# VHH binders against Pleckstrin homology domain-containing family S member 1 (PLEKHS1), part 2

Target 1, 116 residues: Pleckstrin homology domain-containing family S member 1 (PLEKHS1), of Homo sapiens (Human) (q5sxh7r14to129)
Amino acid sequence: EVCKQDYFIKSPPSQLFSSVTSWKKRFFILSKAGEKSFSLSYYKDHHHRGSIEIDQNSSVEVGISSQEKMQSVQKMFKCHPDEVMSIRTTNREYFLIGHDREKIKDWVSFMSSFRQ

## First folded at step 4 (VHH)

Design q20 (from qb07 with F102Y L104F; framework vhh_7qbe_3)
Fold by ESMFold2-Fast, scan of step 4:
Structure q20 (fold): chain B 116 residues (1-116), chain A 122 residues (1-122)
Amino acid sequence: as target 1 above (116 residues)
Amino acid sequence: QLQLVESGGGLVQAGGSLRLSCTASGFTFSMGWFRQGPGKEREFVASISYSGGSTYYADSVKGRFTISRDNAKNTLYLQMNSLKSEDTAVYYCAASDWYSGYTFDEAEYDYWGKGTRVTVSS
């Protein structure tokens, strides 16, 4: 079941964090993967590019808890912290820029309510 | 830091075959091959999941190339058959330290090798 879908600019792997061109605009589809889990799949031009598994061990928050990283993202994309969501998984943290505070709030709230 | 080392590149005649190898210095999740030809942007070639159960190929290589991995040896392979002049490129091995199925997007790979050159002559 598809729960939500929308465009976001997605963070690269950590070693490329400061490279603006390594952040990519992708179409994201959030689907139920299990009773307490989601699959967040992303696409470019209708081609599947990857997936982020979100379960009860993941955390989803508005903004970026690291002040240094948040300031870097604000400078690179001219965005407010409430226009960004952080998804922390076992191996990696993802940052998604939505340029819409209500959209980010809605997505974070939705994923937080279901992973509980 | 994880290191990737490619090998197996060289000169081959059109219609010929080559097998590329990529050895990782440690554990990897998703792995893939990308290439960059003369005067071209880097493009996706093939990717494989950790278990090897899922593989994906660019349309230009589908049916000719086979990606595989040996997790016991931390090694990724690309078997290249029916080579064409347009396959001439530097081939790059890429790896993710994230447990996701696979990806076609070069920005999703955490580690990259320095590349191995493949030249296909007519």
Scores: ipSAE 0.005, ipTM 0.290, lowest interface PAE 10.5, mean pLDDT 85

Design q21 (from qb07 with T103D; framework vhh_7qbe_3)
Fold by ESMFold2-Fast, scan of step 4:
Structure q21 (fold): chain B 116 residues (1-116), chain A 122 residues (1-122)
Amino acid sequence: as target 1 above (116 residues)
Amino acid sequence: QLQLVESGGGLVQAGGSLRLSCTASGFTFSMGWFRQGPGKEREFVASISYSGGSTYYADSVKGRFTISRDNAKNTLYLQMNSLKSEDTAVYYCAASDWYSGFDLDEAEYDYWGKGTRVTVSS
């Protein structure tokens, strides 16, 4: 079941965090994988590029907890903290920039509703 | 510098099976197998997420090949069953330090092995 879909700019790994060109605009599709788990797949020009597994051990929140990282992202992308979501998995932390506060709020609330 | 080492290739008869392995010298996120047959361009075979919960297969190998990984050993596997002559190729292991999920595009993989040859005879 497809739950949500939209465009976001996706963060690179921490070593490339400050490289603007390493952040990539992708089309994201959120699908329910289980009772409290999701698969977040991303695409470029209609070609599947990858997926992020979101389960009970993951956390999803608005903004970036690290003050230094949040300030860096604001400078690079001219965005407000409310326009960014953080997805922390057991493997890595992802930051998705939506440039839309309502979109970010909606996505975070939706994913969080199954883990409360 | 991350290194990937493939093993398990060889000569096998059509209908047979082979298991390929790929050991990484360090941590990897997404991993996959690609292959290049005689006179062909390199093509995607299968990919697996870090947790192993998400896998993707090329249509030509669905139902015949199974990708798996052992993160404690930094090792990727490809179980190949019901082999066909069309599966003859050099098989390459690929890894990314980028994604906790998986990816189909070879451009998204940062590290590549030197390949292991699989020949399927009639």
Scores: ipSAE 0.005, ipTM 0.195, lowest interface PAE 10.9, mean pLDDT 83

Design q25 (from qb07 with Y99E; framework vhh_7qbe_3)
Fold by ESMFold2-Fast, scan of step 4:
Structure q25 (fold): chain B 116 residues (1-116), chain A 122 residues (1-122)
Amino acid sequence: as target 1 above (116 residues)
Amino acid sequence: QLQLVESGGGLVQAGGSLRLSCTASGFTFSMGWFRQGPGKEREFVASISYSGGSTYYADSVKGRFTISRDNAKNTLYLQMNSLKSEDTAVYYCAASDWESGFTLDEAEYDYWGKGTRVTVSS
C-alpha cells in the first residue's frame, strides 16, 4: 500500500557527502511493508533506482544529528535543519532535503508513529 | 564531484585479449561500459549491479567480454577476449545511483569517465 509520495534531494554515500552534484533529486514512494515497517523506493523518470527498508531498527529524525554534517548541508543547499530528514538503517545513513518544514515533519511523524 | 578514470586501453592484435579498469574517486552503485567506434554513435557494452549479482551484455560482446567489479577498491573491470577489428573504439566507464538495478540507457548514468582508446589491428 502506498502511503506517501514526493520529491526529495537524496544524499550520496558518505564518501561523496561534500559533492553537491552527487546529491540527486528523486521521486520517493513510501509503502507499508509490514506491521511496523516501510519500504521507501526512489525513482528517476519512472525508473526504479533503489529502496530504503525502514523497520524497528531504523531511525527517522528531523534534521541531522551531526552538527558538522548539518552545517555542511545548510551551506550546500541553503536549507534549514527542519527541512531535512535523516534515515539511518543498519547499513547506511540517508539524508533527504524537502525544502518544506511541514512536509518533512509530516513524513517523519508518519514513519515514527508505527515504531516503538 | 565523483571522478571515473579508465585505464588499460591500447593496441592489440585481432584474437588477443585486453583488460580495462575504471577507478572511481568514491562509492558507486550500478556501473557500466559504453563504447564509441569510428563513425558510430556511442553504444552499450555491459553493465553490472552494485552486488555484482546481475550482469548484462550487448549481443555483440556476449561470450567474449566479462564485466566485474571490486567494491573494496572502487574499481570496475572489463575483460575483453577474442578481440575483433569491430571492437575498436573509445571505451567509457559510467556509474549511476541505481543501488541494485542496471540500465542499458546511456541517459540513466549520472557519472562518466573521459574514455580509454582500444585499437584492434587485423
Scores: ipSAE 0.012, ipTM 0.242, lowest interface PAE 8.5, mean pLDDT 85

Design q26 (from qb07 with Y99T; framework vhh_7qbe_3)
Fold by ESMFold2-Fast, scan of step 4:
Structure q26 (fold): chain B 116 residues (1-116), chain A 122 residues (1-122)
Amino acid sequence: as target 1 above (116 residues)
Amino acid sequence: QLQLVESGGGLVQAGGSLRLSCTASGFTFSMGWFRQGPGKEREFVASISYSGGSTYYADSVKGRFTISRDNAKNTLYLQMNSLKSEDTAVYYCAASDWTSGFTLDEAEYDYWGKGTRVTVSS
C-alpha cells in the first residue's frame, strides 16, 4: 500500500555531509510494510535507487537534533528547521529537506502515529 | 578495511541448485548479489535490507532465488534453485555501509567481493 509520495533532497553518506552537490533531489514513496513498519523508497528518473526500512525501533523527527548539523544544513540549503525531517535507523541517520513545513509536519506525524 | 569473501560456486546441471555464501569481516548494512556472465555487463540479482525485512529481486530470478542473511555471523546467502544455462556467471557479493534498506544501484555499494564462479550446463 502506497501511503505518501513526494520529492525531497536526501542527505549523502556522512563523509560527504558538507558537500552540497552530494545531496540529491529524489522522488520518495512511503509504503506500509507491516502493521508498525514502513518502506521509504527513492527514485531518480523513474529508476529505483534505494529504500529505508522504518520500524518501531526507528525515530522520525522534525529538524535535526544536532545544532551544528542543523546550522550547516540551513546555510547550504536556505531552509528552516521545520522544513527538514530526520530519520534514525540502526546507528544511521538520514535527513530529508522538503522546503515546506506543513509537508514535513504531515509526513512525520503520519509515520509516528502508526509506527509507535 | 572491510572484506567480503564469497563461496559455494561450482558446476551444476540445469534444473539443479546451489547455495552461495558471503562472509564479511565486519558490520554491514544493506547487502546484495550481482553477477556477470560471459560477454555481458554486470547486472543486479538480489538485495536485502539490514534487518532482512525487505528484499528485492531481478525479474529474471524471481521465484527461483532467495536472498537471506545471518547478522550474528556477518554472512549473506543466495539460495539458487531451478538453475538455467543463462544463470552462468561470476557472482559478486556487495555491501553498503550507509544504506539500511535494499538498493539496486551498484553506486550505492561501498564494498565488493572478488566473486565466485557458477557454471550451469545443459
Scores: ipSAE 0.013, ipTM 0.363, lowest interface PAE 7.9, mean pLDDT 86

Design q28 (from qb07 with S96G D97E; framework vhh_7qbe_3)
Fold by ESMFold2-Fast, scan of step 4:
Structure q28 (fold): chain B 116 residues (1-116), chain A 122 residues (1-122)
Amino acid sequence: as target 1 above (116 residues)
Amino acid sequence: QLQLVESGGGLVQAGGSLRLSCTASGFTFSMGWFRQGPGKEREFVASISYSGGSTYYADSVKGRFTISRDNAKNTLYLQMNSLKSEDTAVYYCAAGEWYSGFTLDEAEYDYWGKGTRVTVSS
C-alpha cells in the first residue's frame, strides 16, 4: 500500500557527504511493509534506484542531530533544519531535504506514529 | 574488511553464454553487478535483494541476463546469455551494508570487487 510520495534531495554515503553533486533529487514512495514498518523506495525518471527499510529499530526525526553536519547541509542547499529529515537505520543514516517545513513535519509524524 | 572477488570472465563468441560469480568474505545484504565498457562510464547491470525475492535489470540486459545469489555460500551470480559485442566490459560486483534495502545507484554501494573482464568477439 502506498502511503506517501514526493520529491526529496537524498544524501550520499558518508564518504561523499561534502560533495554537493553526490546529493540527488529523487522521487520517493513510502509504502507499508508491515504493521510497524515501511519501505521507502526512490526513483529517477521512473527507474527504481533503491529502497530503505524503516522499522521499529529505525529513527526518523526533523533536522540533523550533528550540528556540524546540519550547518554543512544548510550552506550547501540553502535550507533550514525544519526542512530536513533524518532516517537512521541499523547500518546507515539518510538525510532528505524537502525545502518545505510542513512536508517534513507531516512525513516524520506519519512514520513515527507507529514506531512508538 | 569485506572483500569481493569476481570470477568467470573471459573471451566468448557473440550469441554465447557466460556465468560470472562473486564471492564475499562475509555477510552482505544488497548486491549488484555493474560494468564498464571501453570508452564508457560505469553502468548498472542488475541488482538483487537479500532474500532474492526482488531483482532489477538494466533495459539493455533484460531477458538475456539473470542475477541470483546463494547466501549460504556468500556468492552472487550473473548468468549472461545471448551475448553481444556491446556487452564487452569489465564486470564489477558490488555490495551494500543495508539492512533490507537494495540500490541501483553506484554511489550507494559500500564494497566493490576488482572486476572481471568479459570480451565478446564476432
Scores: ipSAE 0.011, ipTM 0.323, lowest interface PAE 9.7, mean pLDDT 85

Design q29 (from qb07 with T103V L104Y; framework vhh_7qbe_3)
Fold by ESMFold2-Fast, scan of step 4:
Structure q29 (fold): chain B 116 residues (1-116), chain A 122 residues (1-122)
Amino acid sequence: as target 1 above (116 residues)
Amino acid sequence: QLQLVESGGGLVQAGGSLRLSCTASGFTFSMGWFRQGPGKEREFVASISYSGGSTYYADSVKGRFTISRDNAKNTLYLQMNSLKSEDTAVYYCAASDWYSGFVYDEAEYDYWGKGTRVTVSS
């Protein structure tokens, strides 16, 4: 079941974090994968590029908890912390920039509510 | 440097079964199997998420092959049943350090094994 879909700019691997061109705008589709899990798939021009598995062991938050990383992202994309969400899975953290505070709040609230 | 080592290839008769293994030297997120048959391009076979909760199969193998993993052993498996002559190929193990879910696009995989040969005879 598709729950939500929208565009976000997604973070690269940590070693490319400061490379603005390594952050990519992708179309994201959030689907229910199990009772308390989601699959977040992303696409470019209707071609599937990858997916992120979100389950009870994941955390989803507004903003970036690392102040240093948050400041870096704000400088690169001229965004407010409220316009960013962090998704942490096993030993990996993803950052999605939405440039829309209400959109980020809605997505974080939805995923947090269903994960619990 | 992460290394992937495949094993389990060999000669098997059509209709038979074979299990491939791939052991990683360290942590991996998404993993998958690709194959390249004689005179063909490399093609996607199956992919599995880090948790093992999500799998994706090429239409040509769906219902016959099962991908699984044992994260405690850093090992990926491909159980191949009802083998056909067109399954003859070198099978490659691949791993991503980018995605925790399934990945079928070859370009999104970061690490590759050397391959293991599977020959299906009639």
Scores: ipSAE 0.000, ipTM 0.188, lowest interface PAE 12.5, mean pLDDT 83

Design q30 (from qb07 with S100R; framework vhh_7qbe_3)
Fold by ESMFold2-Fast, scan of step 4:
Structure q30 (fold): chain B 116 residues (1-116), chain A 122 residues (1-122)
Amino acid sequence: as target 1 above (116 residues)
Amino acid sequence: QLQLVESGGGLVQAGGSLRLSCTASGFTFSMGWFRQGPGKEREFVASISYSGGSTYYADSVKGRFTISRDNAKNTLYLQMNSLKSEDTAVYYCAASDWYRGFTLDEAEYDYWGKGTRVTVSS
């Protein structure tokens, strides 16, 4: 079941964090995977590029909890913390820049409402 | 914040043509046209990407209507040819803050105009 769809700029692996060109604009599709889990798949030109599995062990929040990383992202993309979403999974942390604080709040609230 | 203003509606006879315009007060990504006829649900008509390189049409209008845009003027157009009585509707302009060309749903669009009325007589 598809729940939400939108474009975001997606963070690279941690080793490339400071490389602006390594952050990529992708189309994201959020689908319900289970009672309290989601699959967030991202695409370029309709070609699947990857998926983020979000479950009860994941955290989804507005902004970036690391002050150093948040400041870096603000300088690179000229954005406010409210325009960024953090998704922390078991293996990796993802940062998605939406440039729209209402869209970020909607996505975070939606995913958070089903994880309790 | 962002405002969309439609113009160009009116009364036209079947087989005739009309050109609708929609001017945005600022930058828009994806834009589209929707319509609502008497006693009907609002339906998708056509959409266009920011560059104009991708366009999508409802089957009912494909081959008769052409969507285009002029980004320098912040204006969207709908050229309607070979009009039918079934095309009678209020036509709405819609715009997105983000490109959402994966679905043709009303939920893709963040901003809407107030509509312009088109009446096709036969």
Scores: ipSAE 0.000, ipTM 0.093, lowest interface PAE 15.9, mean pLDDT 82

Design q31 (from qb07 with S100K G101T; framework vhh_7qbe_3)
Fold by ESMFold2-Fast, scan of step 4:
Structure q31 (fold): chain B 116 residues (1-116), chain A 122 residues (1-122)
Amino acid sequence: as target 1 above (116 residues)
Amino acid sequence: QLQLVESGGGLVQAGGSLRLSCTASGFTFSMGWFRQGPGKEREFVASISYSGGSTYYADSVKGRFTISRDNAKNTLYLQMNSLKSEDTAVYYCAASDWYKTFTLDEAEYDYWGKGTRVTVSS
């Protein structure tokens, strides 16, 4: 079941974090993977580029907890912390920029309500 | 390349209403309306965030104009009420296809339509 879908700018791997061109605008689809888990898949021009598995061991939050990373993102994209969500998995952290605090709040609240 | 097409302009009496539309050929982040009246520089009218949750208005139109968008149709709207002679202008749709902070600055918009003319008769 598809739960949510929207566009976000996705962070690159940590080594490319400060390279603005390495952040990519992608279409994201959030689907249920289990009772308390989600699969967040992202696409470019309808081609699947990757998926983020969100489960009990993941955290989803508004903003970026690292002050240094948050300041870097604000400088690169001229955004406010409430326009960003962070997803931490066992493999890595992802940061998604939405340019809209209500959209970010809605997505974070939705994923949190099923994982609590 | 992204194209923006405005529609809905025309002749209207002072105190009347008019609704402008702008359809984009693809995805856009921030969108806005600007206008240029006879003998004037182009000026900001209104802007809206991607979700529609945040809007900004020029003081001259606050309380009279409402900006909205329908992302499923890639369409931006401007509902103009209580029109005045000073609202006579060519209205331009503007868009960004990348993240940018909300702005009243023309330079922050990447794409522009050709404009639609609004004439308010007193």
Scores: ipSAE 0.000, ipTM 0.148, lowest interface PAE 13.6, mean pLDDT 83

Design y02 (from yz09 with S56Y; framework vhh_7yz9_2)
Fold by ESMFold2-Fast, scan of step 4:
Structure y02 (fold): chain B 116 residues (1-116), chain A 119 residues (1-119)
Amino acid sequence: as target 1 above (116 residues)
Amino acid sequence: QWQLVESGGGLVQAGGSLRLSCTASGFTFSSYAMGWYRQTAGNEREWVAFITYGGYTTYADSVKGRFTISRDNAKNTVYLQMNSLKPEDTAVYYCAAGTYEDEYSFDYWGQGTPVTVSS
């Protein structure tokens, strides 16, 4: 059921986007939820903090399409666009910083391949 | 069992000032982000200001430059200093505590304190 797991720094709600301390390092577990859907759950010290439902209506990509937001994240976390993934759902947009471009490419490809 | 108690609301003339307070009990206040929301009759509750556990503040466009949110972790209290009040600021003001890791995640609310700004 568990497909992938790793640490990422997760974005806060949009109103707290520029607050560096509101971005949290969390442990993420990606699980198959249905034939074309995933559940991406995140944890702090083994305690469940939330889940992101990824389905055919979701968008998963490397980097951040908004140039302004991408530049802001690069300044806050000293990262390359290839080290960030964007997950857009019906509820909200999430940004995850991995500091490893191969890891980000792997996760994005995996979720995109199975989703659509 | 969480408790948030608001105070400081009341009647004030346009152009005046009020300071709202919200005191928390039953949890580790310094670990939570705090927010102020307001609601008028017939409308949904709207966000006014946030302050993170680290002290970063953010404000709704309608109150920027007039309202200031602050916190005193030793007193388990969050404040909203409201200056240059306008009739459209009339509302019931609510205090909320949460992690704000996701929008609408784990919010505890006070009972609200009414603010009336007369023109």
Scores: ipSAE 0.018, ipTM 0.379, lowest interface PAE 5.3, mean pLDDT 85

Design y03 (from yz09 with S56W; framework vhh_7yz9_2)
Fold by ESMFold2-Fast, scan of step 4:
Structure y03 (fold): chain B 116 residues (1-116), chain A 119 residues (1-119)
Amino acid sequence: as target 1 above (116 residues)
Amino acid sequence: QWQLVESGGGLVQAGGSLRLSCTASGFTFSSYAMGWYRQTAGNEREWVAFITYGGWTTYADSVKGRFTISRDNAKNTVYLQMNSLKPEDTAVYYCAAGTYEDEYSFDYWGQGTPVTVSS
């Protein structure tokens, strides 16, 4: 089932982090995958482009814990830390820019409440 | 304006080798992942090999062990070394530059360079 959906600007892998054009605006759909897990799928023009699996070993938080990365993102996208969420999985770290403090807070709280 | 220019294609006998090159201009090459795709007559373009800025590589099963992708960031060039060529490798080869992610998203494409492998 679909729980939430919205647009975010998604970070590239760490090697491309400082390249503004490597950050892509995608439509995200959050679905419950299991009792304690989610699938966060992203799309371009209705075509599925990838998925982020969020389970009990993942972390979801507001902002970026690395000061260096946070400052870089603020310069590139002119955003406040509260307008960014960080999703850490076993294979990589994702940053999603929402340009809306309440939206980011809502998404982080929703995903955290089911994972603990 | 961005540009990707492929070179090195041609005619080769089965079992032979070719080295393809692709030189980028008009964008920050070091910020992009690079890939090679190929297209045979009547078929969709298929992915062949991919390399990140830091040198992580991945290959399609059909070319694994025979092809090697590499890059020279100082020269803004990506290479595809093709060894043990087979007639079924005959195709037009395209290089692409883009964001590495689960989808292998590419924003920039070259014009293609033809490779013909004779039996």
Scores: ipSAE 0.007, ipTM 0.143, lowest interface PAE 8.9, mean pLDDT 82

Design y04 (from yz09 with Y53W; framework vhh_7yz9_2)
Fold by ESMFold2-Fast, scan of step 4:
Structure y04 (fold): chain B 116 residues (1-116), chain A 119 residues (1-119)
Amino acid sequence: as target 1 above (116 residues)
Amino acid sequence: QWQLVESGGGLVQAGGSLRLSCTASGFTFSSYAMGWYRQTAGNEREWVAFITWGGSTTYADSVKGRFTISRDNAKNTVYLQMNSLKPEDTAVYYCAAGTYEDEYSFDYWGQGTPVTVSS
């Protein structure tokens, strides 16, 4: 089932973190994958570019816990920490910039309430 | 001169398996993310699987649980293990190298290897 969908600017792999042009605006679709898990798929021009599997071992939070990374993102994108969502999975950490504090809070709360 | 050479395609019956290989030359393979894309006649290339420098993988929803991407930096090769093949997997499969998974930002593309899955 599709739960939420919206545009976010997505972080690149860690090797390209400081490259502004490597952060891409993508359309994200959040779907229920299991009782306590989600699949967050991202697209460009209707072409699937990747997916983030979010389960009970993942963490989803507002802002970026690393002060160094948060400061870098604020400088690159002129955003407030409340406008950023961090998703940490077993494989990788993702940062999504929404430029909307209410939207980020809503998405984080939704994923947290659905997961125990 | 840079080069990406795909191999391992062919004809296979539904439910079968194939392993595709892509060998790179002419650039520093370990510095690039690698991906597999596929294309059917008249359609744009569809992303299938992606692997980063660190070995993190992502898959298209249509192939999750059936396909596995891996890389061997010592051999400058990326692999796609394709299991439980379906007729809808029939396509020309392309290897790509780039700094990100975005199709338009990939710097290098192979010539493609055809895969036909019969029912």
Scores: ipSAE 0.012, ipTM 0.139, lowest interface PAE 9.1, mean pLDDT 82

Design y05 (from yz09 with Y53E; framework vhh_7yz9_2)
Fold by ESMFold2-Fast, scan of step 4:
Structure y05 (fold): chain B 116 residues (1-116), chain A 119 residues (1-119)
Amino acid sequence: as target 1 above (116 residues)
Amino acid sequence: QWQLVESGGGLVQAGGSLRLSCTASGFTFSSYAMGWYRQTAGNEREWVAFITEGGSTTYADSVKGRFTISRDNAKNTVYLQMNSLKPEDTAVYYCAAGTYEDEYSFDYWGQGTPVTVSS
């Protein structure tokens, strides 16, 4: 069921995008939910805080396509675009900062292998 | 044992003002983001205002410029100053405390305080 797990800093809702303290370091667990879908759950101290459902209608990519948002995130977290992944679902965009280019590349390619 | 206790609700004429208070006990207030939500008859609960641990504030478009959220960490209290009230602001107002993962992901909730604005 569990495919991958690691720590990332997760973006807040869009209204709080510029609030650094609203971005939270969480432990993420990626589980296969179906043939072409995943559930990405995040935790603090072993307590479940939320989940992101990733399916064929979602997009997962390295970096942030909006130049303005990418520059803002780089300034706030001292990161390179290759150290960030974007997950776009029906209702919301999530940005996960990993500070590890190979880790981000690995996670994005894994989740993207069943859609495009 | 944790508690969030709201006060300050009541009846007010359109154009008037009310100040809601929410006092926390049983947890480290200064470590939590605080928010105000409201629920009108027949509708889902909607967010009104948020204040982070660091004091940054955000407001729903419907209340921006009229409502002000603030906090007093020494008193473990979050406030909502409501000015220029409209009949559309009539609702039960809820206080919430959490890590602010998502708009609806709060650890602690108050029991709500009703606000009625007469035309």
Scores: ipSAE 0.016, ipTM 0.262, lowest interface PAE 6.1, mean pLDDT 85

Design y06 (from yz09 with T99D; framework vhh_7yz9_2)
Fold by ESMFold2-Fast, scan of step 4:
Structure y06 (fold): chain B 116 residues (1-116), chain A 119 residues (1-119)
Amino acid sequence: as target 1 above (116 residues)
Amino acid sequence: QWQLVESGGGLVQAGGSLRLSCTASGFTFSSYAMGWYRQTAGNEREWVAFITYGGSTTYADSVKGRFTISRDNAKNTVYLQMNSLKPEDTAVYYCAAGDYEDEYSFDYWGQGTPVTVSS
C-alpha cells in the first residue's frame, strides 16, 4: 500500500556530496513493506531509479545532524534545516530536500514511529 | 549501436604505472558520467573511480592517491592513470557510461581489459 508520495531533491553518495548537479529531483513513493518497515522508491519520468529500505534500525529526522553538512546544503539549495529530512540506513545516509517545513515534519513523524 | 572500447591493459611490475583508455561511440559522450570498475576471479565487480559529466571525480579508498580518472570530451575518451601499482590491483578493468542514478548505476559497459601486476 502507498502511504505517501511527493517530489524531493535527493542527495548523491557521500563522495559527491558537494557536487550540486549530482543531487537529483525525483518523485518518491512511500509504501508499507512489512509490519514495521517501509520502502521509499524514487522515479524519473515514471522509471524506477532506486529504493531506500526503512526499518526499525533506520533513523529518520528533520535536518542534518552534521552542522558542516547542513550548512553546505543550506548554501547549495537555499533551504532551511526544517525543509530537509535525513534517512540513515545500515549502509548510508540519504538527505531529501522538500522546500516545505510542514511536508518534512509530516513525512518524518509518519515514518519515525517504527524506529527502535 | 553504442560501444565502449577499453585499451592499455597488460603486464606491469609492482611500483609501475599504466594508463587505461576507453573510447565511446554511438552516444553523446559529454552527457554521461563515466566510471571504472574492476573484477578479480570469483569476486563481484568493485568500483574504482567515477567522473561526472560536470567533471567531479571520486575514488575508492583502495586507489585514492594512486589512480587518477580524467576525460577528453573532444576524443570521446575516459582515462585511468594507474600509479604505484600493487599485485592487489591485478584484475580485469571495465569502463562504464550512463546517467548517474545515485547507486553508481551505469547503462553501458565495455568488454574489459586485463591488468596483471607482478611482484
Scores: ipSAE 0.016, ipTM 0.206, lowest interface PAE 7.1, mean pLDDT 83

Design y07 (from yz09 with G98S T99E; framework vhh_7yz9_2)
Fold by ESMFold2-Fast, scan of step 4:
Structure y07 (fold): chain B 116 residues (1-116), chain A 119 residues (1-119)
Amino acid sequence: as target 1 above (116 residues)
Amino acid sequence: QWQLVESGGGLVQAGGSLRLSCTASGFTFSSYAMGWYRQTAGNEREWVAFITYGGSTTYADSVKGRFTISRDNAKNTVYLQMNSLKPEDTAVYYCAASEYEDEYSFDYWGQGTPVTVSS
């Protein structure tokens, strides 16, 4: 089941965080993967580029908790903290820039709703 | 069978230059992102520079303005031109290749080439 879909600018691995060219605009599809879990898949054109597994061990928040990283992202992309979401998994942390604070709030609330 | 073969390491004086080369075989080089990492004894590998299929480059803050990564798809080779070398650049340098455009998770690694910068 497809729950949501939209474009976001996705962060690279942490080693490349400060490289503007390593952040990529991708089409994201959020699907229900099971009870209390989601799969967030991203695409370039029609080609699958990766997936983020979101479950009870993940955290999803508005903004970036590291002030240093948040300031870096604001400088690179001219965005407000409310226009960014952070997804932390056991593998790595992802930052998605939506340039729409209502959309980011909606996505974060939706993905966090199963935690109870 | 895939291979990555590094060369060009050695001993150099602070302020000097070295050019590292990494030649790939066993996969479609032009379709892979290439990177350079380095490792000192007792520390994890740290990334130095990446180059995408199309030649877009990215550098670690510690090497920006001093190092240049480039590629020659006809020769299946990626290069790291290292200028204004510092003792802190002393490390074993590794070449890496990744098939993923957006994620630099590297599946293929070379054996490493040592670089020593003396003061």
Scores: ipSAE 0.005, ipTM 0.161, lowest interface PAE 10.1, mean pLDDT 83

